# Designs tried in a protein design chat: VH-VL binders against Basement membrane proteoglycan (unc-52). Part 36

Target 1, 184 residues: Basement membrane proteoglycan (unc-52), of Caenorhabditis elegans (q06561r450to633)
Amino acid sequence: KDRLMFAGDAEGVTISDIEERTIDRNTPFSFFKTGYLTFDGTTDGVAKYWRLPQRFLGDKVTAYGGKMEFEIEFSGSGHHSSEPMVVLKGNQNILVHRVRNQEHVLRSDSPVRITVETYETNYEQLNGAAATREDLLMVLADLDAFLIRATHVAHQTSTSLGDVSWEIAVDRYTPDGLALEVEQ
Below, E stands for the ipSAE of ESMFold2; O stands for the ipSAE of OpenDDE; V2 stands for 0.75 times the mean of E and O plus 0.25 times the DockQ between their complexes.

## First folded at step 18 (VH-VL; framework fv_potravitug)

Design j10 (from j6 with heavy chain S106Y; at its last read DockQ between E and O 0.86; V2 from the best seeds 0.85)
Fold by ESMFold2, last read:
Structure j10 (fold): chain C 184 residues (1-184), chain A 117 residues (1-117), chain B 108 residues (1-108)
Amino acid sequence: as target 1 above (184 residues)
Amino acid sequence: QVQLQQWGAGLLKPSETLSLTCAVYGGTFEGYYWTWFRQPPGKGLEWIGEIYHRGSTNYNPSLRGRVSISVDTSKKQFSLKLRSVNAADTAVYYCARGRYYQWFDYWGQGTLVTVSS
Amino acid sequence: EIVLTQSPGTLSLSPGERATLSCRASQSVSWSYLAWYQQTPGQAPRLLIYGASHRATGIPDRFSGSGSGTDFTLTISRLEPEDFVVYFCQQYSYTPYTFGPGTKVDIK
């Protein structure tokens, strides 16, 4: 499965910090915005992430060359977070995606769709060094965590995640392609 | 291992359209942001714009309305058009390879474009 | 638009000396998305540093970068004969992406 629609159910998504420790366990999610998972807990200075469920994890090498997409919306004010938008962890490595020009892209009460094609050129190491193709394939081969940023601004009052999908790539190395062959 | 080669007309009259093409040899084409710059003689570089391999573009606002960038993924080529040129458009034009994070590791050889006064 | 300024405009030094080049941004450069290039006259730029401090592939370790926010530095620990060219910074955190005016490193 490669999609989360949030039709009245969190579908296994939790809130965690970047080390994947579950936080705010006693604050229920809301679904008043159709197609969104909403968390209305008060900010406590802890940077929060949506932690995606198991079906987005494991061996995801076939996702190379595909794309991940999700919608976000938040309410709040203050300076924008310096945390990455996407965090992928696998095989003892961490790759992140940071949204270009985020102060103009991410505005309070304005939903936005984020698309990240699954190429190393869209990711970097946590310290800002470039990701190689081998880095990305290694992370995808045994993906342990897929986090999407939930805390976007300093004085946030709510945060929402919607329409998460991850498309896989078609096998690019078949010798015969996909043409049918008749027996000779 | 990656090489960019560019070509196009180097001498234009005012009001003509500048047209340059850059071909990419070696490496992968997918995932990169293919980018154009210009550098007037003796001056600094100006980012013109970028095109993703799937065709989406971003342009420098200073050139918006006059510039278009296109891509042909099958040929591993991308092209620059700059309409209604004038003498201020005289520069060396470069193509380059960028990532989502726009730093540029491979550059074309440059094409001097001169627009008569 | 983020305006980059560089100082000094010209830096006169001898081979073997340490060069320190400055780049200042008109506003904070998010995540230190700043790159440094060198350019030999008549040639395309050569990427040296990206992300303020990460050396590009194949760049000698005498080149290093540092800084954050609005203030960034390129350091060449020991100038070689080929290093007496122009250096410029470029930010990529905020569109339009912009370049500094350059610092020429001249042989004394």
Scores: ipSAE 0.770, ipTM 0.881, lowest interface PAE 1.0, mean pLDDT 89
Fold by OpenDDE, last read:
Structure j10 (fold): chain C 184 residues (1-184), chain A 117 residues (1-117), chain B 108 residues (1-108)
Amino acid sequence: as target 1 above (184 residues)
Amino acid sequence: QVQLQQWGAGLLKPSETLSLTCAVYGGTFEGYYWTWFRQPPGKGLEWIGEIYHRGSTNYNPSLRGRVSISVDTSKKQFSLKLRSVNAADTAVYYCARGRYYQWFDYWGQGTLVTVSS
Amino acid sequence: EIVLTQSPGTLSLSPGERATLSCRASQSVSWSYLAWYQQTPGQAPRLLIYGASHRATGIPDRFSGSGSGTDFTLTISRLEPEDFVVYFCQQYSYTPYTFGPGTKVDIK
């Protein structure tokens, strides 16, 4: 299982846009909220993302069927961002997860845990086309980027990320063929 | 190819509980949001509710807490219960396969449920 | 909930003609999460379009979808005899997910 636990260190997490252009490089993170990485700043303009570190990248095929979880909290007001919550890039393919009913799920100053199981049915192409199992496996086979949205509302003053985890399964053979078992 | 087959009693009396089951064949069960619909005669479709293969559910508020959807992943089946039925619950009920994004590509054959005293 | 309306209620055309069906939402449909279904009497709905413009697997290219926000359109470029049935739109941006009342394509 890949995990991020923030205890005074960003653990290699950076802020970028959806194209992975690093932004706000000189803005320091804060760690006042236990277990969270916090970015204080306005969110006008292009949506910002938490770019996860190298240990979440590479060959992640065994993550298929595994549960990805993270906690987010933000302070602010205005309309919710229409940008994807999760962006996976690999093998020149992009798959995204847009959180349904996010207006009811994401509230200012109310931490929430987001869960996304690693199935193609929980992702889509950037243009809204259906993701196939092959698409997801291709992305996971050489994952170049794992982005979690940091901009949630139009007038945001603070955003935090915490308790990031991604279950990684191990290959095993069963009488019926190859199966995956999720590691704890 | 993926097929959904549904079954259950089609004739009920008022106050009884509607019970339907849908079985999935020819495809994976995990990762999908299995959904129930109904369509009164000559009318449009109504979304009843959904269940993820792990058991999380969402229901249409219009059913006022009378709906319960359950899943048996080991059997690749999911079921619908609608309590305290009345004449307004008369409809063709459909099960369907949906993703996290709830468009529905495979449907059961439908079951006419008639509520009559 | 988002209320969907469809127009016209009935569309009378001949085989080979172009059909244009409209679906309007009471509020904006986020991410264009709008699907179109075809339904033959006595059968379950058949998915035609999802995401406003993406054809489902196995759907002929004579079916196309467009639109965003509150206004969506299903176009059948050349009607075939089997296309003279009912068509529904459905939004999946917000729960409860809702359907339009349908448009019946009738043969002239």
Scores: ipSAE 0.920, ipTM 0.959, lowest interface PAE 0.5, mean pLDDT 94
ESMFold2, look of step 18: ipSAE 0.747; ipTM 0.872
ESMFold2 (binder alone), look of step 18: mean pLDDT 91; pTM 0.920
OpenDDE, look of step 18: ipSAE 0.904; ipTM 0.951
ESMFold2, fold request of step 19: ipSAE 0.712, 0.733, 0.710; ipTM 0.855, 0.870, 0.859
ESMFold2 (binder alone), fold request of step 19: mean pLDDT 90, 90, 90; pTM 0.912, 0.908, 0.909
OpenDDE, fold request of step 19: ipSAE 0.919, 0.916, 0.919; ipTM 0.959, 0.959, 0.959
ESMFold2, last read: ipSAE 0.733, 0.733; ipTM 0.867, 0.868
ESMFold2 (binder alone), last read: mean pLDDT 91, 91, 90; pTM 0.909, 0.910, 0.909
OpenDDE, last read: ipSAE 0.918, 0.918; ipTM 0.959, 0.959

Design j11 (from j1 with light chain T57E; at its last read DockQ between E and O 0.79; V2 from the best seeds 0.82)
Fold by OpenDDE, last read:
Structure j11 (fold): chain C 184 residues (1-184), chain A 117 residues (1-117), chain B 108 residues (1-108)
Amino acid sequence: as target 1 above (184 residues)
Amino acid sequence: QVQLQQWGAGLLKPSETLSLTCAVYGGTFEGYYWTWFRQPPGKGLEWIGEIYHRGSTNYNPSLRGRVSISVDTSKKQFSLKLRSVNAADTAVYYCARGRYYQWFDSWGQGTLVTVSS
Amino acid sequence: EIVLTQSPGTLSLSPGERATLSCRASQSVTWSYLAWYQQTPGQAPRLLIYGASYRAEGIPDRFSGSGSGTDFTLTISRLEPEDFVVYFCQQYHSTPYTFGPGTKVDIK
């Protein structure tokens, strides 16, 4: 299980756009909220993302069927971002998770836990086309980027990320076929 | 190829509880949002509600309070209960398979449920 | 909820002709989260298009979808005899997910 907890250190997390161009390099993170990484600044323009560190990357095929969770909190107002909440890049493929009913899920100054199980049915291609199991496995086989959206509303003043976890499943052979068990 | 097969009583009296079950064959159960619809005779489709394979549910507010959807992952089945039925609940009911993004590529054969005194 | 309307209510055409069906949403459907279904009387709906323009698996290329925002179109380039049935649009932008009232394609 991959975990990311913040205790006064960014743990290799950076801010980037969806193309993984590092932005706001000179803006320091804050850690006033226990367990959270906080970015204070305006989010006008291009959507910003938390780029997860190397330990979340590489061969992550065993993450298939596993639960990904993280907590987010933001301060601000305006329309919700229409950009993906989660972006996975691997083997020159991109899969995204866009949170449905965002207007009812994300509220200013109200922390929320987002859960995304690692099935192709919970992702789509960037253009909205369906993701196949093969697509997801190809991405996971050589994961180059794991992005979590940091921009949530049009007039945002602060955003925080916390308690990131990604369960890793272990393949088990059963009489009924291959099954995946999540490691605790 | 995934197939959905549904069954349940098709004739009810007012105030009774509608109960339908849908079984999934030839495909995976995990990762999908299993959904119920209904279609009154000669009318359009109405979304009733959904259930994830882990049990989380969402219901149409128009039916909230009367609807309950349950899942049995071990059997690859999910069920619909609609309490306190009346004549307006007469319709063909369908189960369907959906993703997180709710378009539906597989459907049950439908079950006509008639509510009559 | 998002209300979908469809036009025309009935479309009368001959085999081999082009059919154009419209679906309008009461508010913007982001990311074109709009699907089209075909339904033969007495049968369950069959998915034709999702994401406004992507054909579902096994759907013939004579079916195509387009549109964004509030206006969407299903096109059947060349009607086959089996295509003379009812077509519904459906939005999955937000709950409750809703369907249009349908367009019936009749043989002239």
Scores: ipSAE 0.914, ipTM 0.956, lowest interface PAE 0.5, mean pLDDT 94
Fold by ESMFold2, fold request of step 19:
Structure j11 (fold): chain C 184 residues (1-184), chain A 117 residues (1-117), chain B 108 residues (1-108)
Amino acid sequence: as target 1 above (184 residues)
Amino acid sequence: QVQLQQWGAGLLKPSETLSLTCAVYGGTFEGYYWTWFRQPPGKGLEWIGEIYHRGSTNYNPSLRGRVSISVDTSKKQFSLKLRSVNAADTAVYYCARGRYYQWFDSWGQGTLVTVSS
Amino acid sequence: EIVLTQSPGTLSLSPGERATLSCRASQSVTWSYLAWYQQTPGQAPRLLIYGASYRAEGIPDRFSGSGSGTDFTLTISRLEPEDFVVYFCQQYHSTPYTFGPGTKVDIK
């Protein structure tokens, strides 16, 4: 199980756009909200993502059948972003998770816990086509990026990420009887 | 490839509880959103609700309070109960397999439920 | 709740003709979370299109979908005898997920 708790440290999280063309490694974060990484800076009109550090990347096939969880909070108003909430990139492929009913689920100044179980049925290709189990396993086998949306509304004044975790499943996809215990 | 087979009583009196069960064959159970619909004769479909394989549910607000959906993961089955039925509940009921993004590629055969006067 | 309307209610056409079916949503359906189904009387619906434009597995290429926002179209390029049935659109953008009232494609 990998986790980010943000106890006064960004723990290697950076901010980027979805293509990772612009990565700000020196963003001034605040930690006054206990357990959260907060960014109060102005946007340049480009949707931004929390870019997770290397320990969430690489060979993550054992995460299949587990769950990723994180908390988000934002302050702001206006149209909700049409960008995906989660972006996984690996082996030259991109899978995304878009939150259902997001206008109702995501409200200004109201923290929310997002849980996405690591099954292909909870992801789709960037263009909206279905993801297969093979697609997801290939992405997980050599994960190059794990992005969580940071820009949620048009006139956002702050955004926060908290309590990120990714649980490893035990014996959920090993037909030959190989078992892995869930790490806590 | 996946097959859904459904069963339950097709004739009910007013105030009885509708109870249907759907079994899943030939596919994985994990990760899917197991869903119930109904279709009054000659009319369109109405989404009743869904249950995730781990047991979390989401119901049509118009039926919330009367409906419950349950899952038995060991048997790969899920069930619908609709309490206090009346004539407006007469419909063909379908189970279906959904993803998080709910388009439905696999359906049960349908069960006509008639609520008598 | 997103209300879907379909037009026309009935399309009267001959085999080999092109059918164009319309679905309109009362609110924008972001990410084009719209599906099309075919339903033969006495049978369960058959998924044709999801994501407004992606054909489901095993669906012939004479079926195509397009549209975004509030306006969506199903096209059947050349009607086969088995295509003279009812077609429904369905949105999966927000709960409750809703269906259109249907368009019957009827043989002339």
Scores: ipSAE 0.757, ipTM 0.878, lowest interface PAE 0.9, mean pLDDT 89
ESMFold2, look of step 18: ipSAE 0.722; ipTM 0.860
ESMFold2 (binder alone), look of step 18: mean pLDDT 91; pTM 0.920
OpenDDE, look of step 18: ipSAE 0.906; ipTM 0.950
ESMFold2, fold request of step 19: ipSAE 0.716, 0.723; ipTM 0.863, 0.866
ESMFold2 (binder alone), fold request of step 19: mean pLDDT 90, 90, 90; pTM 0.911, 0.914, 0.913
OpenDDE, fold request of step 19: ipSAE 0.913, 0.912, 0.912; ipTM 0.956, 0.955, 0.956
ESMFold2, last read: ipSAE 0.740, 0.726, 0.730; ipTM 0.868, 0.867, 0.863
ESMFold2 (binder alone), last read: mean pLDDT 90, 90, 90; pTM 0.915, 0.914, 0.910
OpenDDE, last read: ipSAE 0.914, 0.909; ipTM 0.956, 0.955

Design j6 (from j3 with light chain Y54H; at its last look DockQ between E and O 0.62; V2 from the best seeds 0.76)
Fold by OpenDDE, look of step 18:
Structure j6 (fold): chain C 184 residues (1-184), chain A 117 residues (1-117), chain B 108 residues (1-108)
Amino acid sequence: as target 1 above (184 residues)
Amino acid sequence: QVQLQQWGAGLLKPSETLSLTCAVYGGTFEGYYWTWFRQPPGKGLEWIGEIYHRGSTNYNPSLRGRVSISVDTSKKQFSLKLRSVNAADTAVYYCARGRYYQWFDSWGQGTLVTVSS
Amino acid sequence: EIVLTQSPGTLSLSPGERATLSCRASQSVSWSYLAWYQQTPGQAPRLLIYGASHRATGIPDRFSGSGSGTDFTLTISRLEPEDFVVYFCQQYSYTPYTFGPGTKVDIK
């Protein structure tokens, strides 16, 4: 199980856009909220993402069927971002997760836990096309980017990320195919 | 390819409980939102509710309080219960397979449920 | 809830003709999360299009979808005899997920 716990250190997390063209490695973060990494600043314009560190990347095929969780909180107003909440890149493929009922789930100054189980059915291609199991496994086989959206509303003044975890699952043969069991 | 087959009683009296079951064949059960719909005669479709393979549910507010959806992952089955039925509940009921993004690519054959006194 | 309307209610055409069906939403459908279904009388719906413009597996290329926001269109470039049935749109941007009332394509 991969986990990020913030206690006065960013743990290698950086901020960039979805294309990772504007990676900022010197972004000043704050830690006033216990267990959270906080960016204080306006995010007007292009949506920004938390870029997870190297330990979340590489061969992550065993994460298939596992649970991804993180907590987010933001301050601000305006319309919600239309950009994906989670972006996985690997083997020149991109899969994204958009949160259902986002406008009802995400509210200013209201922390929320996001859960995404690692199945292709919980992802889609960037253009909205369906993701296949093969697509997801290809991405996981050589994961080179794991992004969590940091910009949530048009007029955002701060954003926080906390309690990031990604469970590792084990494949188990069953009569009707493969079943996945999460390792503790 | 995945196939859904559903069964249950098709004739009910008012105040009785509708009970339908849907079985999934030829595909994986995990990772999907198993969903129930209904379609009154000559009318459009209504979303009843869904259940994830792990058991979390969401229901249409119009039916909340009367609807219960359950899942048996070991059997790859999920069920619908609709309590206190009346004539307005007469419809063809469908089970379907949905992804997180709720378009539905596989459907049961449908079950006509008639509520009459 | 998001209310979907469809027009026309009935579309009368001949085989080989082009069919254009409209679906309108009472509010913007985020991310173009709009699907189209075909339903033959006595049968379950069949998914044609998802994400407003993506054909489902096995769907002939004579079916195409377009649109965004509140206005969506299903186009059948050349009607086949089996296409003269009912078509529904469905939004999955917000719960409860809702369907349009349907457009019936009749043979002229």
Scores: ipSAE 0.903, ipTM 0.950, lowest interface PAE 0.5, mean pLDDT 94
Fold by ESMFold2, look of step 18:
Structure j6 (fold): chain C 184 residues (1-184), chain A 117 residues (1-117), chain B 108 residues (1-108)
Amino acid sequence: as target 1 above (184 residues)
Amino acid sequence: QVQLQQWGAGLLKPSETLSLTCAVYGGTFEGYYWTWFRQPPGKGLEWIGEIYHRGSTNYNPSLRGRVSISVDTSKKQFSLKLRSVNAADTAVYYCARGRYYQWFDSWGQGTLVTVSS
Amino acid sequence: EIVLTQSPGTLSLSPGERATLSCRASQSVSWSYLAWYQQTPGQAPRLLIYGASHRATGIPDRFSGSGSGTDFTLTISRLEPEDFVVYFCQQYSYTPYTFGPGTKVDIK
């Protein structure tokens, strides 16, 4: 189980683009909102992501069947981003999660908790094709990046991330069982 | 190959409760959104609602207050109840399997439900 | 609620011909979350296309989909005898998930 609670510390989270290049390295984070990491840098022309630290990376096969959760809040207006909410990269594969009903779920100055259970059914390939169980397990076996979208609307003035957690499986995952779940 | 089989009473009187059950064979149950639709004769499909394997539900607002979907993960079954039926509820009812992104790759055989006096 | 309309209502063609079916949405369908189904009378729908352009497993390559935003197309490159049935589109961007009224492909 891993958690980030942001009690006055970024805990290794950075701001990057989707290629994981650090953006706004000299802009300090704010912790005025208790339990949140806040970034007030401009969003003009560059989509930004919260880049999670090393403890969320590496061999994460035991997370299959569990859940990832985080809170987001933003201030701003305009059209919603077309970028995925979650990006997972591993073993030269990329899987993404896009939030259903995004414009109804994500509203300015309204914090929301996002829960994504770690099943292939919640992910797509970049081109929109369905993720297979094998795709997800390959990504989890050597996870190189875990990105959470930070840019949500066109004229954003503030973005915040809170209470990040990733839990192991309760209902489905067993270490030995995953090795034997062979489709056709 | 996942297969869905559904059953339940097909003839009801007004004010009764429609009750249908769908059983899932030959595939994984976990991670999917188990969904009900209906199709009035000669008309298009209407999404009724979904249940995630862990029990959370989402219903069409047009039916909210009358509809209940439940799941029994140990039996790999999920059920639809629609209370206080009337003639407008006459339709073929389908169960289906969906992912988080709601396209439906497997469907039950359908159950015609007729509400008459 | 997103209203889907389909045109034409009926498309009369012969086996071997190309069919082009249109689906229009009352507002933009985010990420092209648009599916196409085939329905034979008395049977459950069969998924053909998801994500506007991805063929479902086991669907022959004569079926293809395209489009984005509000305008989507299903194409059947060469009609086979079993293809003379009803086709409908479905959006899954916003609840309630909605369906088009269908296009019947009818044999001339």
Scores: ipSAE 0.707, ipTM 0.850, lowest interface PAE 1.2, mean pLDDT 88
ESMFold2 (binder alone), look of step 18: mean pLDDT 90; pTM 0.890

Design j7 (from j6 with light chain S30T; at its last fold request DockQ between E and O 0.57; V2 from the best seeds 0.79)
Fold by ESMFold2, fold request of step 19:
Structure j7 (fold): chain C 184 residues (1-184), chain A 117 residues (1-117), chain B 108 residues (1-108)
Amino acid sequence: as target 1 above (184 residues)
Amino acid sequence: QVQLQQWGAGLLKPSETLSLTCAVYGGTFEGYYWTWFRQPPGKGLEWIGEIYHRGSTNYNPSLRGRVSISVDTSKKQFSLKLRSVNAADTAVYYCARGRYYQWFDSWGQGTLVTVSS
Amino acid sequence: EIVLTQSPGTLSLSPGERATLSCRASQSVTWSYLAWYQQTPGQAPRLLIYGASHRATGIPDRFSGSGSGTDFTLTISRLEPEDFVVYFCQQYSYTPYTFGPGTKVDIK
């Protein structure tokens, strides 16, 4: 249920900047590439993000220990963006995921699947400081935004998002649960 | 809170296989990238590779073909194998706990491995 | 692929003095993913700084880091007797993750 397949429909995904200001000047999405939502337009020079719809937001604490996955493709050239790949906002906090080795992983006209398991160890604060388990659980408890980077290179001509999913943990590893730790 | 304790044979002959194990005590096992390093005497550290708690690995290309890292999640242990050793593999070997962003605040005590030559 | 160099190789100072240690990368370290470690002979490294400027948990505030791109600095504002050991930088932007050769801080 928490999946976007883009079979001819954007399924509530929009384009925004990192502050969630909508960059929607009625530039239509394209679906010519099966299973992808494609955007070829620009409204300004700022970095763009796919903004996920409400069904990916709200109380998502049960997603802890699961994984989010999506496919990315772009066309273009130039230096890679320094913006995070994933931005999660909730409870007045922001956590991000930055892809390791991104210049080797992300190539023009080459689709790639990004997998981020929902553990604090795969996220950091916007300034690069470590994320704690409490940080992630608080963000997930009242998730206000889930953004996926859409602008990947300096001279980009198109960007595509595909096969978005977010699933709960597989119960194979440990029974230690989701309890919060308290420090005095 | 998390503690890493490592063990394995410290004296090897050329062509043998180095085998070290690291046990994790305290803290959580999930979400971490369990990592091996080595430090030749008087030299800097070399990243050997990592294993995610679900078993995916990433190795230093300089050792690829000779190295394997494995994990036993039920025992909260991970192990290093380095085959066909020679004198250049003499080093103190360390296990460490890493995040996706690979800085390391928790280390094993180190194991000196000497390869006779 | 990223080679780290450190200067000076040895820094001779007295307790109470300020130490400034340099780390230079052969190419830009994306997102300033650079860490600093202290290592006493016979012991595992101790993380001091990550992300170029974030102090690790429990590290005294006399340790600070700065820099971006290819040039990074570790500063010890006043040297304590236990600080006369070796310091390494480490990048974690690109595999293989690499370490600098170290700067030894010697008591003068």
Scores: ipSAE 0.796, ipTM 0.897, lowest interface PAE 0.8, mean pLDDT 88
Fold by OpenDDE, fold request of step 19:
Structure j7 (fold): chain C 184 residues (1-184), chain A 117 residues (1-117), chain B 108 residues (1-108)
Amino acid sequence: as target 1 above (184 residues)
Amino acid sequence: QVQLQQWGAGLLKPSETLSLTCAVYGGTFEGYYWTWFRQPPGKGLEWIGEIYHRGSTNYNPSLRGRVSISVDTSKKQFSLKLRSVNAADTAVYYCARGRYYQWFDSWGQGTLVTVSS
Amino acid sequence: EIVLTQSPGTLSLSPGERATLSCRASQSVTWSYLAWYQQTPGQAPRLLIYGASHRATGIPDRFSGSGSGTDFTLTISRLEPEDFVVYFCQQYSYTPYTFGPGTKVDIK
């Protein structure tokens, strides 16, 4: 199980856009909220993401079927971001998780735990096309980026990330070892 | 290919409990949101509720309080119970397979449930 | 809830003709999370399109979907005899997930 806990250190987490361009390098993180990494600043414009550190990257095929969890909190107002909550990049593929009913799930100054189990059915292509098991396994086989959305509303003044975990199961799944389901 | 097979009683009296079961064949059970629908005669489809393979459920508020959906992962089955039925509950009931994103690519054959005194 | 309407209620066409079906939502369907289904009498719905424009597995390319926001369209480029049935749209942006009332495609 990969875990990220914050206790006065960013633990290698950075802020980037969805293209993984590091941004806000000169804005230090704060740790006033116990267990959280906090970014204080306006987030007008392009959506920002927490880029997870190296220990969450590489060969993560054994994460298939495992539970991914993290906590987020933000302060602000305005319409919710239309950008995906989770972005996984690997082997030149991109899979995203968009939180359904996010307007009811994400409220200002109300921390929430997001859970995403590592199945293709919980992800989709960036354009909304269905993700296949093969797609997910290919991404997991060489995961280059793990992004969690940091911008949640149009007029955001603060955002926090906490208690990130990802279950890594026994090595029983491989791209060549799993049969692909025929849907129709 | 995935196939859904459903069964249950099709004739009920008012105040009785509707009970249907859906079995999944030819595909994985884990990772999907197994869903129930109904379609009254001559009307559109209504989403009843869903259950994840781990047991978490969401129900249509219009039916909340009367609906229960359960799952048996070992049997790859999920069930619907609708309590205190009345004539308005007369419909063809369908089970279906959905993802987190609720479009439905596999459906049961449907079960006509008629509520009459 | 999001209310979906469809037009026309009935569309009368001949085999080989182009069919254009409309689905309108009472509010914006975020991420274009709209699906189209085909249903023959006495049968379960069959998924045609999801995400407004993505064809489901095994669906012929004569079926296509477009649209965003509140207005969506299903197009059948060349009607086949088996296409003369009912078509429903469905949004999955917000619970409860809802369907349109359907458009019946009749043979002229």
Scores: ipSAE 0.918, ipTM 0.958, lowest interface PAE 0.5, mean pLDDT 94
ESMFold2, look of step 18: ipSAE 0.716; ipTM 0.853
ESMFold2 (binder alone), look of step 18: mean pLDDT 90; pTM 0.903
OpenDDE, look of step 18: ipSAE 0.900; ipTM 0.949
ESMFold2, fold request of step 19: ipSAE 0.737, 0.763; ipTM 0.869, 0.880
ESMFold2 (binder alone), fold request of step 19: mean pLDDT 90, 90, 90; pTM 0.902, 0.903, 0.907
OpenDDE, fold request of step 19: ipSAE 0.915, 0.918; ipTM 0.959, 0.958

